# Ledger of designs, part 5: VH-VL binders against Rhythmically expressed gene 2 protein (Reg-2)

Target 1, 260 residues: Rhythmically expressed gene 2 protein (Reg-2), of Drosophila melanogaster (Fruit fly) (q94915)
Amino acid sequence: MRSLSRFRLITFDVTNTLLQFRTTPGKQYGEIGALFGARCDNNELAKNFKANWYKMNRDYPNFGRDTNPQMEWQQWWRKLIAGTFAESGAAIPDEKLHNFSNHLIELYKTSICWQPCNGSVELLQQLRKELKPEKCKLGVIANFDPRLPTLLQNTKLDQYLDFAINSYEVQAEKPDPQIFQKAMEKSGLKNLKPEECLHIGDGPTTDYLAAKELGWHSALVHEKSYAYLVKKYGEDIDRDHVFPSLYDFHKKISDGAVVW

## First folded at step 12 (VH-VL; from k1 with light chain R32K)

Design n4
Fold by ESMFold2, look of step 12:
Structure n4 (fold): chain C 260 residues (1-260), chain A 123 residues (1-123), chain B 108 residues (1-108)
Amino acid sequence: as target 1 above (260 residues)
Amino acid sequence: QVTLKESGPTLVKPTQTLTLTCSFSGFSLDEYGVGIGWIRQPPGKALEWLAHIYWDDDKRYSPSLKSRLTISKDTSKNQVVLTMTNMDPVDTATYYCARVQTYDSSGYFLDYWGQGTLVTVSS
Amino acid sequence: EIVLTQSPGTLSLSPGERATLSCTASQSVSSKYLHWYQQKPGKAPKLLIYYARLRQSGVPSRFSGSGSGTDYTLTISSLQPEDFATYYCQQYGSSPFTFGQGTKLEIK
């Protein structure tokens, strides 16, 4: 992996980069809802989960941390869950809401609900084998609630990583420059230059462009074509740094096909 | 190709109600995180945000004008309507509609604007 | 209400020169709520920079944004004839959502 030798810090996003949901939230919510007497169509639950994701991020950014008054992240998720079911035609009874939402919250910090994305474990294994912490730090920068360390432990990814930063605890989220600066500080590396940092994520704006505009190098892992990405997000996306998966990324860096 | 166009009267009398329609194409208000905003600009002056409506029908109004403004959408027609009551000569301005967009679900901006329509309020 | 104060009010420069436009907020604004627009006479505003630093599709690389908190900057590294226009910063985080009063960039 000689094409990565220039980097002293490599960071990853989590959701849809290192880890992905094992089943859709619609299906998972539907199964748990049935156990608590709130039966809803899985397609409606999926639709309304996504709708409530947008509503909650608009109205209560950063899992409630960046609102006035501040909201605890567990309450943030309870509100999202309650809205998702209510809009899908089967509201959760008030006396059951806490236990119901807590059950979902607990499941979503485990490998029951999460699995590695294609190629993520293999890449991390090889990076940790070839790039020891004294040569290169490996970290996570995620817009995530405080469950992140437990999730990384439960999915066995923590063994490959030197640190993990979640946006809730540091009160800064991507694409804000501050969360990237906090990752540089957390690395403990002296005289670290932006050009020595690589960020890998699936968000065209929140990961790729955000890091690139700070002088980092970045790689975008995304299902859409380069043509689609440029049309929507602009010409600052480099064709040679867009990959359909971490498996593809890993293969290309192993073949020496990536130039920074 | 995203386009927006404002339509409505160009001259209204004081105390009348102004109704403006934003007709758009190249996107739908069924898209998550998308909305339509209204902004005005008096001749030679700065831009002033008036209101916006999101895909989920969430609506926000400028606090100083809230009692005079109503915004609504018709997703099937790709239209958003702004109504402003009790017009006064100081409300003379170019009125724009613009698409409200987000890439991170929380930070929003106005990525495409209509050409604007000048509304003159005089007797 | 968050007041955005732009300086200078008017900036007179020649093509090829570097332009630096300032936007100062009366209260701290998260960078994801701070945006820059260009408006030419008789035309609608056009988005240039969103989230303080990110270029909208089709915007040339000579435009860049920087800053955080209360102090934000738009920079044009080498002015082209088409860049002479009025520039507005905007915050879209705290209601009422506000624009700066504008900086007019004119040919010297």
Scores: ipSAE 0.861, ipTM 0.924, lowest interface PAE 0.9, mean pLDDT 92
Fold by ESMFold2, fold request of step 13:
Structure n4 (fold): chain C 260 residues (1-260), chain A 123 residues (1-123), chain B 108 residues (1-108)
Amino acid sequence: as target 1 above (260 residues)
Amino acid sequence: QVTLKESGPTLVKPTQTLTLTCSFSGFSLDEYGVGIGWIRQPPGKALEWLAHIYWDDDKRYSPSLKSRLTISKDTSKNQVVLTMTNMDPVDTATYYCARVQTYDSSGYFLDYWGQGTLVTVSS
Amino acid sequence: EIVLTQSPGTLSLSPGERATLSCTASQSVSSKYLHWYQQKPGKAPKLLIYYARLRQSGVPSRFSGSGSGTDYTLTISSLQPEDFATYYCQQYGSSPFTFGQGTKLEIK
């Protein structure tokens, strides 16, 4: 872990970095829908979940926080769920919608719906063992609703982390510089310099490039190859800081194969 | 490779209706978060946004021109059509179509532009 | 309607110099909605900077964007001959979506 000794703050994204869904939203929504009498094809639900994810983020950004008038984040999710099922051919009756959507909302703050990504627990364990909180803070920066602290607790990741910032609560989303600045402040570290900060995430734009442009160091964990990523997002992505997983990142850090 | 090209009449008489077609390749309007926008630029003047259409058929129009504009798409032909009624000499401009894109699902920008087509409105 | 005012209107500089272009919004604009475009004479605009500070693929590192709220800046650290063009800022967050009036960067 010598290559990490320069860092006083290391932050992680959550979705597809530390945690991933156990099953697709299409499959999970389909199973819960069947229990409530709303039967849909799982592939249609997956398609329309993604469609409604884009529509909701376009029309009600940051889970409704950043719109005028503001929408409460639970209502944001209820609207997404209702739209997903209606477009899939199985509208949920208004009298059942509140209870149905609340069931899904509650389920998705637990380890029933989420599991650690490959290598995430092992990396966090070693970082906590070798990097004392007095020297290096470990945190989360996520475009996420207020369930984030409860999710980290229910998945047992909170024990390795000094703080978590969610975009809804702070009213700023990645790639906006403000959310990264708030994480630096939340760390409580005095005279913290950007070059002493490392951000690790799966978003080429929202995580990697956003942090790098602010003078942080950054690592990208992503399923796509470096060649694919450079073609789409440009040559500001450093080949030596792209990894297929946190497991691979951990191994290369441990082998001394990463230079910042 | 992403390309866009505008086509339509280059000379229009006052009061006539302008119809412009954006033909594109290298992407589809079936892709989530993608759209086509129309922007014009009078000779020597600044850019002015007119309208755009998203992949989900959501449409937005410049409020001052809304009554004169209609935008539609034909995803199977990779085309978007803009219609502007009651043309006037002040509408003389280069008209561009451009791809509307997002990397975070909420912040959108115009990443690829057509070459533009000059439309002159005169009798 | 959010009005974007660019300053200066014309900036005359020599190759190798640093250019600083200002964009001031009449209302606060979140950085994820603020973008910069370059337009060379007779050509279509080209995206340079999206989300206020992130470079589009293929844009040289001498271009950088900064700012927040109502005040945004495009900086070109060492001007090259191909950089003499007109630059537009744009907000894409609140309808009508608006461009600034442009800053023309010309050879002194």
Scores: ipSAE 0.859, ipTM 0.925, lowest interface PAE 0.9, mean pLDDT 93
Fold by OpenDDE, look of step 12:
Structure n4 (fold): chain C 260 residues (1-260), chain A 123 residues (1-123), chain B 108 residues (1-108)
Amino acid sequence: as target 1 above (260 residues)
Amino acid sequence: QVTLKESGPTLVKPTQTLTLTCSFSGFSLDEYGVGIGWIRQPPGKALEWLAHIYWDDDKRYSPSLKSRLTISKDTSKNQVVLTMTNMDPVDTATYYCARVQTYDSSGYFLDYWGQGTLVTVSS
Amino acid sequence: EIVLTQSPGTLSLSPGERATLSCTASQSVSSKYLHWYQQKPGKAPKLLIYYARLRQSGVPSRFSGSGSGTDYTLTISSLQPEDFATYYCQQYGSSPFTFGQGTKLEIK
């Protein structure tokens, strides 16, 4: 853990970095859909959820924040949910859509839908134990809607974090430098330099390369092999800073095997 | 290995309709976040975006040329077709097809291009 | 539409020199929508930088992108003979997805 003592700011992505879904959105949506009389195949829901995720981010970026006119984030999710079910052959009637979507929106604020990724809690515990807030700030930088603080609280991750930034409130999504700059500001640290910052995430472009290009140190947590990542995203990905999980990251850091 | 290739007539008469086909390999138009775009470049001039089609069959057109453009895809054949009506000598240009790509569900860009095909509009 | 203005129109430099190319947007564009392409004579454009700052696979480290809002810059730290070409910036945020008019980098 000595190699991390050089950092004054360490930030994490959330989805598939600190937290992951307990079940696929398809399965979760299917269970809730059944309660509302909308029955359909879970695999179809999963497929169409992913499809609508891409569509919604394309057409209404940053959960609607970057849309002109601006779309409320609740409406953003409502539209995604409506599309997912409609395309799965189980269209939700308009008179039920509001209540149905609100149920899902609220559900995903809770620990029912989320669980820690492998090694995330242990890493945060160790970091907080070894790094005092006066020396190093721990934070979150996530492309996320305003539910992020509540989610972090409900999953009890907030106890380890000094701050959490979501793209919706900042009005900038990763890889935009603005959201990283906001994190530096939110840290409250004086004379903080980019080389004193470390960002850890699962996005090869939005987390790893984005942070690296700003002069931050960066760690990529990803299931794919280094060879695959380099082939797809280029040679700017450092083999020594790619890890299969936060558990592995923690282990290598503890063993003194990571050089920054 | 991603490749794209444009095909179609290289000579078109004024008022006729141009039909271009983009054939690609190394990827599928069933992939989430992928699309095919058309860009043209008159000789010695800058690039101009014309249209593109996404994996979900969503189509986007240049507003100024929308009335003249139609884009369609055949995923099974790995082909995208662009039609442009009422061709005029001013439409003489090299026409490119390119893959529309996104990473981490962020912005879109054109990461691979065909070699282009010169289309001359003349009587 | 968003107009991208590149400057200078032509840049004459020698190998080994530093090149700085500017792209100015008529309105604010997020970095995730701003890209750079390289085009050599008689060839198709090639993606060079995406998301304003990230090098495409295979692009040498001497190429870098920076900027935000309305002002973006492409920098080549030490020009190589193969770098002399025309460079275009593009925005993919708002329709129509416009290109700049290009900067021609020629050998002095």
Scores: ipSAE 0.933, ipTM 0.960, lowest interface PAE 0.5, mean pLDDT 96

Design n4
Fold by ESMFold2, fold request of step 13:
Structure n4 (fold): chain C 260 residues (1-260), chain A 123 residues (1-123), chain B 108 residues (1-108)
Amino acid sequence: as target 1 above (260 residues)
Amino acid sequence: QVTLKESGPTLVKPTQTLTLTCSFSGFSLDEYGVGIGWIRQPPGKALEWLAHIYWDDDKRYSPSLKSRLTISKDTSKNQVVLTMTNMDPVDTATYYCARVQTYDSSGYFLDYWGQGTLVTVSS
Amino acid sequence: EIVLTQSPGTLSLSPGERATLSCTASQSVSSKYLHWYQQKPGKAPKLLIYYARLRQSGVPSRFSGSGSGTDYTLTISSLQPEDFATYYCQQYGSSPFTFGQGTKLEIK
């Protein structure tokens, strides 16, 4: 992996980069809802999950951490879950809400709900083989709640990583420059320059452009075409640093086809 | 191609109610994280935010003008309507509608603007 | 209410020069709520920079944004004739959502 030798820090996003859901939240919420007597259509649950994701992030940013007064992240998820079911036609009774939401929260710490994205494990294994921690740190930067370390352990990715930053703990989210600065500090590397850092993620704004503007290098893993991405997000996206998956990224790096 | 256009009266008498319509194309208010905002600019002066409405019908109003403003949407017609009561000569301004957008679901900005419509309030 | 104070009020420069425009907030604003707009006479504002530092699609690379907390900056490298306009910063995090009073960039 000679194309990566310039980097002293390589960081990854988690959701839709290293890990993805095994099944949709609509289906998973539907199965658990049925156990608690709250049967809803899975498509309605999926729709209203996404709606409540936007509402909660607008009204209670960073899982409630950036709210005044601050909200605990479990309360944030409980509110999202309650809204999702209520809007889907089957409200969870107040006396059951805590146990119901806790069951979902605990389930989403595990490989029952998550699986590796295509090529993620193979890439991490190769990077650990070829890039030793004293020369290159591998980390995670995720807009995520404090379950992140447990999730990485339960999915067996922690063995390949030197650290993980979650936005709730550091009170900063991507694309805020602060979370990237925290990752550089967490690496423990002396005299680390932005151009020695690579960030890999699926978010055109939150991962790719955010890191690139700070002088990092970045790679975008995304299902949409380059033409679609440029039209929506602008011309700062480099065609040669957009990949359909980490599998394709790994192949291109191995073939020497990527230039930074 | 995203476009927005303001329509309504250009001359209003003091105390009358102003009704402005924002007609837009190239996007839908069914899209998550999208909205329409209203901003005005008195001649030669700075921009002033008035109100906006989000895709989920959540509405926000400038606190100093809240008692005078009403905003609503008709998603099927791609229109947003702003009503402002009790107009006064100091309300003379160019009124803009603009698309409210987010890329991280929490931070919002105004990415496309209409051409604006000058509303003069005079007896 | 968060007041955004822009400095200078007017900036007179020649094409090819670097422009630095300041926006100071009366209290801290997270960068994801701080944006920059360009407005030419008789025209609607145009978004240039969102989230303090990210360029909107179609904005030339000579425009850049920086800053955090209370202090934000718009920089234009190697000014072009079409860049002479009024520039506004905006915060969209705390109601009422406010704009700065503007910086007018004039040809010298």
Scores: ipSAE 0.858, ipTM 0.924, lowest interface PAE 0.9, mean pLDDT 93
Fold by OpenDDE, fold request of step 13:
Structure n4 (fold): chain C 260 residues (1-260), chain A 123 residues (1-123), chain B 108 residues (1-108)
Amino acid sequence: as target 1 above (260 residues)
Amino acid sequence: QVTLKESGPTLVKPTQTLTLTCSFSGFSLDEYGVGIGWIRQPPGKALEWLAHIYWDDDKRYSPSLKSRLTISKDTSKNQVVLTMTNMDPVDTATYYCARVQTYDSSGYFLDYWGQGTLVTVSS
Amino acid sequence: EIVLTQSPGTLSLSPGERATLSCTASQSVSSKYLHWYQQKPGKAPKLLIYYARLRQSGVPSRFSGSGSGTDYTLTISSLQPEDFATYYCQQYGSSPFTFGQGTKLEIK
C-alpha cells in the first residue's frame, strides 16, 4: 500500500469497477416486466438491452445530456427500456410506460440491482484506513446519470469517498479531459498535479488510456488478458497496470508488486 | 485481419446511378457498435463523408447528398452497398469504404479503410 | 454543420523536427468525437489518433493528440521520413461527420 501513498487523488469508475449488477439487466427487466404483464425471454431482454445500450449511447450520448435539444436522463432510460421490451416482443403500452420505466429507474438506485465488485469494498476500506482525507482524496469519476450519489449512498460506498462526479452533471463524458479536470477541482486539493492522481476503471479507452494521456497514473481492471487488450487497444497499455479485479489490484499493491 | 475492398464501375456517365459494393472480412456487421461508412475524395481534395450503416441497420446520410444516396447491408455476405443517383462530373472521386468502430460505447471513428476505387463521371 | 479548419495548409519540415498541426472547429466538439487520420499519396487514409488523444494500435509514440472544445492539435515529436503525408482531422459527433481540409506535411 506504500506505493499508493504518493497519490493525492485516487478516483474510481463505478460500473464494473466498484459496483456491478447483481443480475443481468435482462433478468432484472424480466422480473419487473412480469409484474406489469410484459412477459418475455430473459435472454432476449438481455440481448436487446445491450443493443439498446449501444443505440442510446450512439444517438443520445451522456444519457441525453449531450443531445440537442437536451433529453432528460429519465427519458433516456425510458426510451432504452421501451426499446428493449419492444424488440423482445413485449412492447410496453404507452399508458404504462411511464410508471413501468420509473419503477425500473428507481429500482436501479438501490442495492437490489447492484453489488460490489470483487475486492472493491475491501480496497476502499483499506485506502480510507491508511490514507487520511487531508493527504489523499478518494473520488468517483463515472459516465453516469444523476442517480450516482444516491446509488453510492444506498450501497454504502459513499462513506469511503470524498466526492463523486457523474458525466451528466459535468456535461462531459470520459474520455473527455474536462471530467477529469472537474475531479481535480472537486478534490479541493491545492496545487494538485496530474502525476499525483490515480484513476482506476474498467474502460480501456474511457478510463485507463484517457487518464494516462492526461498525465495521470492509471490502473485497468479488466477480465480480458493483457494480450487481448494490447492487441485491440495498442501498446500504450502497461501490463503491470492491468488487473483482473480490484481484489487482485489490492493484493498486488499490498505485496509491493506494483510500480508506478 | 480486418480488410475492406470497394468494387463497382470506375466510369459512370452523367445522370446515371453509381453502385458501389464494400466487401469486408475479419469482422461481422452483427457485432454491436460496428458499421460501414463511405467516404469520397476528389482528386487533390479533402475527404468527404457520405453515409454509413450500423449493425442495427440504422443509416446515416450526408444531409446535402441524402436525396441521392442509399446504403444497405447484407450481413450474410459481409457486404455493404452504396448507391448514388444522378451522378455528375463533380462527383468524380476516389470512393472509400471504412469500418465504423466504437470503444467503450463512446465515440465512433473509422479504424480500417479499403484501398478506395476511383470513379470518374464523364460523358 | 461543424466546420473543421486545419492549419497550416502546408507544413515544410525536416526529419527530426517537431511538427504541430492544428484543427479548429466552428463549434465545440467533445474529444470522443475528434480523430486524426494520415494519408499518403495514392493510399487510403489511416487512423492515427482517436478520441483526440488515443493512439491507434500500431501508431508510434511520437504521435500525440491534445486539445478540447474547439481547438485540437496533432503533434509529431520527431519527424521520420515516413511521416510526410497529409493529415486530416475529423469530427464524428454531429452529422454531417466532417473532415478538415487537411494539412500537408512535406519535406523541406
Scores: ipSAE 0.943, ipTM 0.965, lowest interface PAE 0.5, mean pLDDT 96
Fold by OpenDDE, fold request of step 13:
Structure n4 (fold): chain C 260 residues (1-260), chain A 123 residues (1-123), chain B 108 residues (1-108)
Amino acid sequence: as target 1 above (260 residues)
Amino acid sequence: QVTLKESGPTLVKPTQTLTLTCSFSGFSLDEYGVGIGWIRQPPGKALEWLAHIYWDDDKRYSPSLKSRLTISKDTSKNQVVLTMTNMDPVDTATYYCARVQTYDSSGYFLDYWGQGTLVTVSS
Amino acid sequence: EIVLTQSPGTLSLSPGERATLSCTASQSVSSKYLHWYQQKPGKAPKLLIYYARLRQSGVPSRFSGSGSGTDYTLTISSLQPEDFATYYCQQYGSSPFTFGQGTKLEIK
């Protein structure tokens, strides 16, 4: 991993980069819904979850943090959950919504709902083995709510990380440069330069291009082909820095096949 | 492959209602996050956002013009209709429809535009 | 409403020169809501930069965006003849979704 020795800060996104859902939110919601007497088709729940995800991010960005007046992140999720079930034909009664939503909110803090992405743990282990914390910091930059630290702890990823930043507490979401700047500050590294930083994520715009435009190095972990990505997002996507998984990234780095 | 085209009357009398149709291809208005927006530009002046409609039928209007504007969609026909009541000569402008787009569930922007249609309000 | 003020109103430069266009917001705007459009005479606007810094597909690398908070900048490193147009910044974060008054880039 000699090519990574040039970096003093390496940061990761979380969702679909380090961690992914074990099952779709629709399936998970369906399972829990059944326990509370709300029976729905899992496919409908999945569809409506995605729909409400878009609605909620549109109307109440950053889990409600950027809303005026501000919405608490728990309320944000409660609204998403309520909408998902209601649109699936299984509206949750108001008197049960608080307990029901809280159950889901708490559940998604645990490893029950999350699993490591392919190669994520192995990569972090190897990085931490080869890179001393005094020379290179490993961190997280995620558009996430305040549950992030607990999740990282419950999934045992925190042992490899020097810090974790979530957008809610920073009050800025990727691709805003402010959250990247906060990461640099949180690293505690003196005279850290953008070219000494590497960001790895699954978001073509929020992770890869955002970091790149700030002068960071960037790696995109994405399932789509390079041809698809460049067609959609343009020539600023570097073929050599797109990987199907962190496993593949790790392999190529180890083989000396990645040039920065 | 994405295309948008505005259609409607190019001449409207004062106090009359303007109805414009945006016909588009290359995408569907049932796609998550996608919408259609309307923007106008008086001759020699800056751009002004009027309204837009999202895939989920959520509608947004310029506060100053809200009482005069109505936007609707027909997903099956790939059309969005904008109506503006009580037209005045000051409303003379080129009217554009554009696709409202988002990446990675982040901010929205206007990535594709129609060619625009000049609407003149005159007695 | 958020007022976007662009400066200068007109910019006269020659091909090959560097152009710097400013967009100042009356209140803080997140980068994900700030965009730049190019409009040539008699044509519809075209998306140039979205999310303050990201080039739309097909946009040449000589175009770049920067800034945060209330101050944003569009830079053209080396002007080409086809770059002479009017440029608008826009915020799509708060209704009404406003545009700047535009900067006209003309040939000196």
Scores: ipSAE 0.943, ipTM 0.965, lowest interface PAE 0.5, mean pLDDT 97

